# VH-VL binders against Calcium homeostasis endoplasmic reticulum protein (CHERP): the designs that were tried, part 2

Target 1, 141 residues: Calcium homeostasis endoplasmic reticulum protein (CHERP), of Homo sapiens (Human) (q8iwx8r149to289)
Amino acid sequence: ETQLDMNEFDNLLQPIIDTCTKDAISAGKNWMFSNAKSPPHCELMAGHLRNRITADGAHFELRLHLIYLINDVLHHCQRKQARELLAALQKVVVPIYCTSFLAVEEDKQQKIARLLQLWEKNGYFDDSIIQQLQSPALGLG

## First folded at step 1 (VH-VL)

Design ac5 (framework fv_acasunlimab)
Fold by ESMFold2-Fast, scan of step 1:
Structure ac5 (fold): chain C 141 residues (1-141), chain A 120 residues (1-120), chain B 108 residues (1-108)
Amino acid sequence: as target 1 above (141 residues)
Amino acid sequence: EVQLLEPGGGLVQPGGSLRLSCEASGFTFDDYAMSWVRQAPGKGLEWVSGISWNSGSIFYADSVRGRFTISRDSSKNTLFLQMSSLRAEDTAVYYCAKDYDFWSGYSDYWGQGTLVTVSS
Amino acid sequence: SYVLTQPPSVSVAPGQTARITCGGNNIGSKSVHWYQQKPGQAPVLVVYDDSDRPSGLPERFSGSNSGNTATLTISRVEAGDEADYYCQVWDSSSDHVVFGGGTKLTVL
């Protein structure tokens, strides 16, 4: 019986999409941590972010800002040793990053590539995942 | 109105240390990445270091890596650059800058700069 | 190490169009930003993300970026535009912010 209020989640994501302020990111992050009650709960939240970011109609700012939320969550997962939420995000980061990278022109890809450099520096993902992120077209299949 | 105030440069001997500060006002300090950029007298702009909104991402130019440390203090709305093992080639006006978003990248507002002279 | 190349100087008469180039290998795949610096003053952002202008900057300032060359274009140049202009990119492969050497614009 794993269930989360996805309407409540989307209400927190919308200000992030629109303005991407520290307060909006913090509110979204805090909601995710407060609802990270089990691996299935973490997988529902990570899966919802994947669905929003990889949607065919998602615009660049939506993709970028939600990936910024993911970056902040990854940082805090490592600091708090929140292994279940980190594991759930590791399962979805390839389609999230690769779809976002391939959906835009080369100049906007530069902004997304900054995220990969940070993730490599901070050691959020194993070499297998990093290799897939470094080759976005192959990462998607 | 965005303001970045840079009190205190100075004269330092080679091998010495100096800490620069940049006091921010007129924007939500914790929402934005910050950068340090320097300019030697009569020369061009050279990027030194950048720090994200939450200090989770920090970058350094190769010329200063291991010698300089960038940091920020949210309680004081202040950006710092701790400089150690200073060399004559570090002589420059140092600018603090507010980046456009919470990533280090490009800067929409700059402080007035502070002169650091490294000489015997 | 990624390198941006600018001409050291460009001269124009008032009312004419100034074009300042920024050369870089495959620079069209990067986002280019431009700063204006007047003597004794801090730099000011005049163009970002290749062609966007900050609020309050005149439409006379525009930018483009394609192939190996980015260009800052200043139309109907005024005496007050006399300054040094710097292009800038972020290079993801080196994790560095890179500035061009600067171009001194002289308004005759």
Scores: ipSAE 0.015, ipTM 0.561, lowest interface PAE 6.5, mean pLDDT 87

Design ac6 (framework fv_acasunlimab)
Fold by ESMFold2-Fast, scan of step 1:
Structure ac6 (fold): chain C 141 residues (1-141), chain A 122 residues (1-122), chain B 108 residues (1-108)
Amino acid sequence: as target 1 above (141 residues)
Amino acid sequence: EVQLLEPGGGLVQPGGSLRLSCEASGFTFSSYGMSWVRQAPGKGLEWVSGISGSGGSTFYADSVRGRFTISRDSSKNTLFLQMSSLRAEDTAVYYCARELYYDILTGYFDYWGQGTLVTVSS
Amino acid sequence: SYVLTQPPSVSVAPGQTARITCGGNNIGSKSVHWYQQKPGQAPVLVVYYDSDRPSGLPERFSGSNSGNTATLTISRVEAGDEADYYCQVWDSSSDYVVFGGGTKLTVL
């Protein structure tokens, strides 16, 4: 059966949420790659991040910091050609980014928009996904 | 107010050793990555070594790998560079510099120490 | 290893616009940071993440980055802008920091 220790994952995510250090992000990233054993495993991890980030009670720092984790994972997926984890993240990035962007005022939106600029530069997503990220309200429906 | 203080460098014979220190104040030291960047007389900036906030990861330029060791002591808010097997080409002003921690987009330096001169000659 | 190329010098008249380039293979896919260094002083960050400015820096400083060239632009140049300027990227593949060779800006 496709199962992962989500309590273990959340224990790694909490330091990222609280302080967002390079070491905390690296630990979270390494755990995700160690558990990227099949497409269902990758989809469980990506879905868990989407659930945490898009929850109604999620505060800005939680959303931003976990998106920073996603950014680091995307970078390493491209380097390692980890196609299954990349594909799983591509399926959830639109609700993650668009919900986070629309939930906050302009000053905080600028911090989130910087990530989109990096993702465009690095070619992590196809044109269809980029267009949805550029128009967040249309991206959600 | 962020401060990085580098107590004096020194004059060392080729093949000798020297330890540099950088004393940090005005911020949570353990939350920030730190680097050493050097500049030979009349030359440009050259990155030497970097260390993560926790000290769990260290990085070295090829020119110093195996000869230099970067470390930090969070209880003293101090960054160190232990230099061994020094060569004339290591003669430079050495700067300590701070990287931001709250942003995954790191690798730039927002605060620099005043620099300390290391001269390697006979 | 990744290499950044800067012109060794750029000269401009007071009040004009200076443009300092930083060349690198596909540098537009990287974040570029810029430092100003005056004689006998430590470097000072003037632009980070391609185009962002530290608080307190004059708005005359701006940056751009696309394709194979990043550019630091200094508008309405003043004599006090004379300095060496360095571009810098982080090489994420090796976790190395790479500096350009530096450009001396002379205000005529």
Scores: ipSAE 0.015, ipTM 0.555, lowest interface PAE 6.4, mean pLDDT 86

Design ac7 (framework fv_acasunlimab)
Fold by ESMFold2-Fast, scan of step 1:
Structure ac7 (fold): chain C 141 residues (1-141), chain A 120 residues (1-120), chain B 108 residues (1-108)
Amino acid sequence: as target 1 above (141 residues)
Amino acid sequence: EVQLLEPGGGLVQPGGSLRLSCEASGFTFSSYAMSWVRQAPGKGLEWVSGISASGGSTFYADSVRGRFTISRDSSKNTLFLQMSSLRAEDTAVYYCAKDYGDYEGWFDPWGQGTLVTVSS
Amino acid sequence: SYVLTQPPSVSVAPGQTARITCGGNNIGSKSVHWYQQKPGQAPVLVVYDDSDRPSGLPERFSGSNSGNTATLTISRVEAGDEADYYCQVWDSSSDHWVFGGGTKLTVL
């Protein structure tokens, strides 16, 4: 049975949420790669990030900082040939990005939109996903 | 083997136009961003332009914006740089490069470079 | 616009250690890549992501990045290491790749 220590994961995510340092993001990223043992494991991690980011009570810094973690993980997925983790993140990025973008005012939206520019430049997602990310309201419904 | 071949280049008069090509082989071209970097004689490396894997996003250095256009053709595995309104200061060796990532990505490999001379 | 500063030249004796610095505001929060360029040749990647090496590169090449300074370190320098070295980062605020001015390494 697919099992991951989600309490350990949350303990790594908390410093990212609170301070978002390069070291905190690296620790979270490394934990995810070390636990990317099969598609179900990757989907558990990606699903957990989606649940934390799209929660009704999530504040802006939580959403932004965890998306920064996702950005760093996406970047390293190509380098490490972590295809299963990349695929799992591709399945959840639309609700993550669109919910976060629509939850905040224009000044904060710009920080999130900057990441979309990087994701498009790097080709992390197919055209269907990119179109949904470019139109967040339509992407959610 | 991953390779980038640049058959373009040449001599062009100030105000003229030239299109550079970069032919990719040995990797899935459509999956990677690409960049152009130039180097004037005796000078350092200067990034010129970049294009996303899909071709949907393009980026330009301030010095070339409005004059140069980057594009790609995935059916031919070819990257292009259309240069217009050329100036003497555009004289440089132009390299294409495979771009592995975002702001943390790196360029590997590089094309062999092609000399563009803007002179009359 | 973001600027990377490198010393124009560094000289080192064979067998000694060369250190080439790349200065930038909060560069420690960015990923730094290093390229070697020999006369008449295209640049070659020697260090990426601050400290990682491409397959086949000698372990004599290493990198570090913290605060406002990234450093390329070449231990046990050989005559064949004479080249220009460039650091590189992506500047997300401008959507530009930025190169340092280059450092000429001379092995005396």
Scores: ipSAE 0.011, ipTM 0.545, lowest interface PAE 9.0, mean pLDDT 86

Design ac8 (framework fv_acasunlimab)
Fold by ESMFold2-Fast, scan of step 1:
Structure ac8 (fold): chain C 141 residues (1-141), chain A 122 residues (1-122), chain B 108 residues (1-108)
Amino acid sequence: as target 1 above (141 residues)
Amino acid sequence: EVQLLEPGGGLVQPGGSLRLSCEASGFTFSTYAMSWVRQAPGKGLEWVSGISGSGGRTFYADSVRGRFTISRDSSKNTLFLQMSSLRAEDTAVYYCARGRYSSSWYPLFDYWGQGTLVTVSS
Amino acid sequence: SYVLTQPPSVSVAPGQTARITCGGNNIGSKSVHWYQQKPGQAPVLVVYDDSDRPSGLPERFSGSNSGNTATLTISRVEAGDEADYYCQVWDSSSDHVVFGGGTKLTVL
């Protein structure tokens, strides 16, 4: 019943994956907000990001750059009081973050860990989610 | 350790062509965007061209659009710049540079090749 | 076309603070990166994302960016800091990397 053009979404995600410019991030973010019409719509977009980021074939830059998109969306959700999109992202952030963290060596893990510090500082997630993000192996169990 | 090695360069007559290469090692080449940046003798840095990690996106400065083609070969960990219709004003040291993302913005250049001199004169 | 303006030269005494400016329309909305280049050498990244430093770089290098001006600040300047310094942004409207014209820092 609820449908979004995922090919259109992927066309916006590809420049983010490839170059991660602030304009590419803004275009992806704006598309998500334009399509955040109901909780199911938000869950489709959040689920699609989870699927792309947690895929076995996903490389480090794909994971990291799409998490940067998520970071910008979280900030905008808090600023604009976009409750439904924030709730959808809260449901998928644990597998996204934990899978990305565990897939790479320590120097790359530091780049991902900085996002967790920012999310804690800005209060994007409750204590239960933060605890899972702080223990990535347990968060995936 | 990250290394970018630029064999090549040389003297070319106006209107000629030359291909530059940059051999990368010490990192997963396909996950990083790459750029070419040039510097004319005694002048400042000028960005020439960029390519995404996947090769799916390419970017060119207005001064080289239609004349230069950036490409990459992940099987050889090599970045290329095919230069055509060369002009005297293309005379410069050409650097390959690894693009690193920063926060949600890109690019910055964290590693640079040694540079290769291209001289265009008659 | 987006343009970054740097003073062509800045002079400073050893042990003092050097400030190199980078002017651009609404540059505070962009991320500014700074490179140091010594004669005969490739550029080296010294500050990125306005104010962050690469690992292993001296803490006396810092940056700021607001409004129409970004600034590279080098505290406790040493003779070895003598070099050309370039600011750089990504101009999203043109999909271009833009460099400033460069500033020669002279330590007197």
Scores: ipSAE 0.008, ipTM 0.516, lowest interface PAE 12.2, mean pLDDT 85

Design ac9 (framework fv_acasunlimab)
Fold by ESMFold2-Fast, scan of step 1:
Structure ac9 (fold): chain C 141 residues (1-141), chain A 121 residues (1-121), chain B 108 residues (1-108)
Amino acid sequence: as target 1 above (141 residues)
Amino acid sequence: EVQLLEPGGGLVQPGGSLRLSCEASGFTFSDYYMSWVRQAPGKGLEWVSGISSSGSTIFYADSVRGRFTISRDSSKNTLFLQMSSLRAEDTAVYYCARDEYYGSGSYFDYWGQGTLVTVSS
Amino acid sequence: SYVLTQPPSVSVAPGQTARITCGGNNIGSKSVHWYQQKPGQAPVLVVYDDSDRPSGLPERFSGSNSGNTATLTISRVEAGDEADYYCQVWDSSSDHVVFGGGTKLTVL
């Protein structure tokens, strides 16, 4: 049975949601890497982020700031070749991004679309995932 | 109104020490990452050091690592740079700057007026 | 260490468009920020996140970033735009801020 302290994780996520400082993101990222012990552990963390971001009542700042955390984690995964955490995030990034993009007006969509440009340029995802991430802006799906 | 006030600089001999300060007002100082950026006379901008909002994460440019120490005091809304083993190459105007980190980038939206540090015999 | 390359100087006539480039390996994957510095003054942020402008800044300032080159564009240049311009990125691999060498804009 794979177990993680999700209350501890949420305590680290709350400052990110509220203020999104370097300190808060760094603490969240470090906690995730410290707990990336196996693929199921990584999937629990990725799934928790998906649940928080895609919730019907999630406000824009919550969605955006947690996606900023994901962006920082993706960058670190590529540097360290942390394949299990990257693979877990690849499984949830489409609903995270697409739900967030479609839930807001054009002004706020631009902030989210900026991250997709960075993810595409940095090669975090294969062509299939990139096509799915691009679909909301193209009016597809 | 956001303000970053740097008290006057100084003249110090090579091998000496000097502490710079930057007094912040008009915003919640403890919520922001802060940096020091320097500029040698007639030269470009060079990032020196950065410190997280809590003070727990600190970074240094390779040229100053081991010689300079960045710190902050939230009770005084003040950023510090303790400079030791100073070299002639450290002669520069030193700026403190508020660092807008947002996960995908980092930029400086407010700068102090700068303080001149001269390292000369 | 990551390096940003700028031309040392650019000259432009009043009313024309100035373009200042900032070169870096895969710079298009990074967010580029631009600062204006006039003699004896602290730098002032003029463009952030490649193309966004701080409130209160003239609409004449814009930016772009793609591939290996970022560009600061100043349209309808005025004498008051004479300054040194610096590009800047955050290098997340080293947790370092990197500045370009600066470009002196002269309005002839």
Scores: ipSAE 0.019, ipTM 0.615, lowest interface PAE 4.9, mean pLDDT 87

Design in9 (framework fv_indenebart)
Fold by ESMFold2-Fast, scan of step 1:
Structure in9 (fold): chain C 141 residues (1-141), chain A 124 residues (1-124), chain B 115 residues (1-115)
Amino acid sequence: as target 1 above (141 residues)
Amino acid sequence: EVQLLESGGGLVQPGGSLRLSCAASGFTFSSYAMSWVRQAPGKGLEWVSSISGSGGSTYYADSVKGRFTISRDNSKNTLYLQMNSLRAEDTAVYYCAKEPYDILTGYDYGMDVWGQGTTVTVSS
Amino acid sequence: QAVLTQPASLSASPGASASLTCTLRSGINVGSYRIYWYQQKPGSPPQYLLRYKSDSDKQQGSGVPSRFSGSKDASANAGILLISGLQSEDEADYYCAIWYSSTSVFGGGTKLTVL
């Protein structure tokens, strides 16, 4: 059935978590697009990112850097008309964003909130999702 | 508002060691990558080392690898540079600097606020 | 060869414009990099001016006048710092920098003289 090499994915995610360079983000993005072969494949990748970001022990830099990867993937989904990967990310963005936002103090929340402004400007999500992202506590409950 | 203050510079003999400190205030220190940049007398800027906000990632210029160690104590809002096996060519003013707030791209260790610098002279 | 090359000096008149270049080594595409610009006056630490990758990816430093702007010349493989309406206080050394291959790289600096 549907399976992906999640160890290979994690090997690409680790440099993003550690340094968050454009090269590391590009490598992760390219791997995701190369493996976006069907909706279940896209959902496995999106779900894996959700699991890594929303884990109770995840530190802020891990959360922020992987959300930067998601941002870059969203941007390229629009350019490539990659609807299946976009749809999979739309299903997980609320717990990813809201958990990350609520887990940190106001200074760090500002880093995350500017991503939401960019996502609104670029029209990545429908109004229902945007409303949940604007009200993180309601988005999680 | 945001302030960075270096200390620990001085005169040291070749082969000696020195530890520089950079006291940070006015921002959430643990949320920002920090860097050390040096400038030899009458010369240009040379990047020395950078450290991520958590301290989990460190980077070094080839000229200092194996001799210098960058570290930070986020509970004390302080950045450090441990300098071992010092050479005459390490003589410079050493600046600490913080990365700008940037959420639109990944970290690239840019420098929007700089300290006043501390002078290191390696001489016999 | 140096990753970043800047002319050692540049002179311009008060009120004129100065275009400072930062050229990337052959094989390194300027389009891929965010270029940071720093100003240093004698006896002072460097000051952040701005960064520029593209019109959608740029940032002005706090308190930096709009007469300082960034751009790129793809044909020259170079980043550009434009200073319009030159003033005597613009006399300084100007440095460009990029993050390349897990290192921060500075150009050699350009000394701008306003005469």
Scores: ipSAE 0.015, ipTM 0.541, lowest interface PAE 7.3, mean pLDDT 88

Design na10 (framework fv_namilumab)
Fold by ESMFold2-Fast, scan of step 1:
Structure na10 (fold): chain C 141 residues (1-141), chain A 121 residues (1-121), chain B 107 residues (1-107)
Amino acid sequence: as target 1 above (141 residues)
Amino acid sequence: QVQLVQSGAEVKKPGASVKVSCKAFGYTFTSYYLHWVRQAPGQGLEWVGWINPSGGSTNYAQKFQGRVTMTRDTSISTAYMELSRLRSDDTAVYYCARVDTAMDYDAFDIWGQGTMVTVSS
Amino acid sequence: DIQMTQSPSSVSASVGDRVTIACRASQDISNYLNWYQQRPGKAPQLLIYDASNLETGVPSRFSGSGSGTDFTLTINSLQPEDFATYYCQQYDNLPYTFGGGTKLEIK
């Protein structure tokens, strides 16, 4: 029983989806950190991103741009030791990444795979999660 | 005006504990991490730890583990650092300083005036 | 822990001089470095954040450069109020660590 203003969140996500500028990503990230008040708050934000990215009607640019937001948030979570937000994202990254990867042609898959290489290098996820991300079809079960 | 105001100087005996306060003015208390940094007389700066006033999560330097506790009271925009089992080498000025939780960089842009803690006799 | 080493530990200079202070990290910290000035009896003040960005209200004679492991703070034309101790600080990883400080003294 935790409440966040999801309409406010969506208003910040829309410019990211549409243009994916550094400023738009920073605004979305800043909102997420300011609202990372407890584990349930973090899980609501991570769950909302999962819902938006894995929706049947989501187009490639929406999926990719919101994953770029997630990448920026992961970087800052590690640096600031924001354990609750990192843990919430770790719980949703497999369906987010695997669904996005499998939904597109090989050329677009390469863009998504570059992010996985970065995540491996930076140590954002344990070996179990990385293995699931490396095998997207198996990762979805 | 944005400022951090700390409690006054303390003199303690070895083995006692001290609790220093840091009250925030002029900004949203929960939007910034509060870090504690100390400085022994004539020495450099040493990071003690931080508290996120929003959720109350903390992180302490290993040197202080088991002796330091950081808390906050959001109703009065005040953070606290309690250091127990004091030793003479804990004698230092203790500073609180804020860091914007949302920014791409972590900089101590506003500092408290410092609280001198003297541990003697 | 990431160790921060400043050089020199102290430097004597005159008003109008250009002074450079070096800071070296024991491992790559990208650009996650700040510089602070501390005048005697005062709290530190932020000068430069994110290696090269000048804090609002700080005179333009101060500049920061570098990335990775090697960083420099430069004061182009020393003023009397600049005689102070300067600290670098990394925020790439916890615990946050400071350099040992460089004391800038009047010649």
Scores: ipSAE 0.017, ipTM 0.615, lowest interface PAE 6.6, mean pLDDT 89

Design na2 (framework fv_namilumab)
Fold by ESMFold2-Fast, scan of step 1:
Structure na2 (fold): chain C 141 residues (1-141), chain A 122 residues (1-122), chain B 107 residues (1-107)
Amino acid sequence: as target 1 above (141 residues)
Amino acid sequence: QVQLVQSGAEVKKPGASVKVSCKAFGYTFTDYYLHWVRQAPGQGLEWVGWINPNSGGTNYAQKFQGRVTMTRDTSISTAYMELSRLRSDDTAVYYCAREGDYYDSSGAFDIWGQGTMVTVSS
Amino acid sequence: DIQMTQSPSSVSASVGDRVTIACRASQDISNYLNWYQQRPGKAPQLLIYAASNLQSGVPSRFSGSGSGTDFTLTINSLQPEDFATYYCQQYDNLPLTFGGGTKLEIK
């Protein structure tokens, strides 16, 4: 059955959270694609990212850096036409983005909003999801 | 040794089809995307498309859509590119190339076949 | 499609020279750019991936820099085996596209 080594995933996420280097993001992204073996596998990874980012105790850098990972994964999902991983991320992006946006003041919101502009430009999400991301407070309803 | 070995040169008439093979050695065939890139004599590199050898999924450049078909046979670690309705401007060296392991060269073509010259002339 | 423009189209140089080759993307591609070397009659070889990372086994005289739309390949001290054609390639979006190439010739 559907099983992933979440401890291995978390070991890859920790350097992203701490330093957010391109190498760390690449390693995390590559692990996700290597483990994107079926829709349930993709949903486990996307759900784990949602859990980490939307946790009540998550600090801003954790949220932002893992969203940077998600951005890089979305880019490669489109390039490689990895539909199952893209679909899994589409199911969790609203709570991830909206919770992160609403948790911080305007200066930090600008960093997150820049990613939404990129996602709109690249067409990662349908209009329904984009509308929810553009209205974060309503998107969490 | 990691290596991609392609089939030999082909000479075809306009309107014919050509099928080029690319056999993988020294790595797990299904773990890496394979791309096809062509180069007309004296010209630059042009991307044709990719195949995921694990799923058989493909993506083709719009210019070749409807004329190119990429397939693979996992039992012999071989990928194929078939180009139909050949024109004189399809004359080129056709390369297969592996999109590298994610940890070294994700998105980059780290291993290339030696190339297959396809000549289309009347 | 993302257009990749290389300059110059050709450059003449001597062994020991420092050479720089430029590559421009028609839109922001972040760091999703590779550089390849192609010797006459041979398949291309990967030199640099993700704009600035040296491929294993490639001599340290090669380096890449840049992000967004403007990228540079530098060869710090030319060796005889470096006279070849160099191509940049974006992998930000499909279709994958290459620059027109820069031919490095002996002076």
Scores: ipSAE 0.051, ipTM 0.661, lowest interface PAE 5.3, mean pLDDT 89

Design na3 (framework fv_namilumab)
Fold by ESMFold2-Fast, scan of step 1:
Structure na3 (fold): chain C 141 residues (1-141), chain A 122 residues (1-122), chain B 107 residues (1-107)
Amino acid sequence: as target 1 above (141 residues)
Amino acid sequence: QVQLVQSGAEVKKPGASVKVSCKAFGYTFTSYYLHWVRQAPGQGLEWVGWINPSGGSTNYAQKFQGRVTMTRDTSISTAYMELSRLRSDDTAVYYCARDLEYSGYDDAFDIWGQGTMVTVSS
Amino acid sequence: DIQMTQSPSSVSASVGDRVTIACRASQSISDYLNWYQQRPGKAPQLLIYAASSLQSGVPSRFSGSGSGTDFTLTINSLQPEDFATYYCQQSYSTPLTFGGGTKLEIK
């Protein structure tokens, strides 16, 4: 049975949502890497982030700040070749990004689109995923 | 006691290869990345690359790409760095160093080997 | 590659002095910067990681600050054992790169 303490995870995510400091993001990232024990563990963490970000009641700051956490985790995964966690995040990034982009007005979309440009530059995702991220409405359909 | 213990000094001719070992004690070998850093006499520090002892994946600085190979043997908690086609400017002390993996901050080296002097001369 | 520039290359100081060493990155590295101390004939030792976090066992007279491109290491009250060479190192992207070093000498 694959099991993680999701209450512990949420306790680390809350400071990120509220203030988005480097220390808060680093604590969340550290917890994720400490618990990246197998592909199912990575999928549980990635799935939990997807659920929090794509929830109907999620406000913009929650979505943006947790995507900032994902950005830092993606960067670390590539540098450390943490393939299982990267693969788990690749499976959820389309609903995360597309839902967040479409839920807000043009000014706020610019902040989210900046991350896509960075992800393209750094090569975190294959061409298929990038195409879905570039067309958010089609990515959700 | 956490420590990294390296093999002894080597003297090589230009064109030869050298293989330096780094044995880990006092911690779980596969839980921390290991880096190799060199220092030419009277000069600063230069990063060579890292190895993940768990999966065996590696990342090398472009300057050494094609000449360096990093490997490990998990049964004896030992990492290796092999540098081929040696030149006189490869003369340096070579260090292995442990990554501070779960600090949340990439590539800080908290434990260092004592260093291995590699001299390349005709 | 990210280039790291340290200043000064050497500094002479007395026990009890406050010493500041600067490190500049050629591009923004956020807070992915580490500081090391190297005594003659010895391996380097980690002093500070993440620009400002003091490594366990390191005396509190050492502190780091900065973000982005400009960073400083400060030794508030110099002790005899602090005379060594100091290196900054960026951990933002590979290849990992070090500054040229600052040699701290007895005045």
Scores: ipSAE 0.012, ipTM 0.570, lowest interface PAE 8.4, mean pLDDT 88

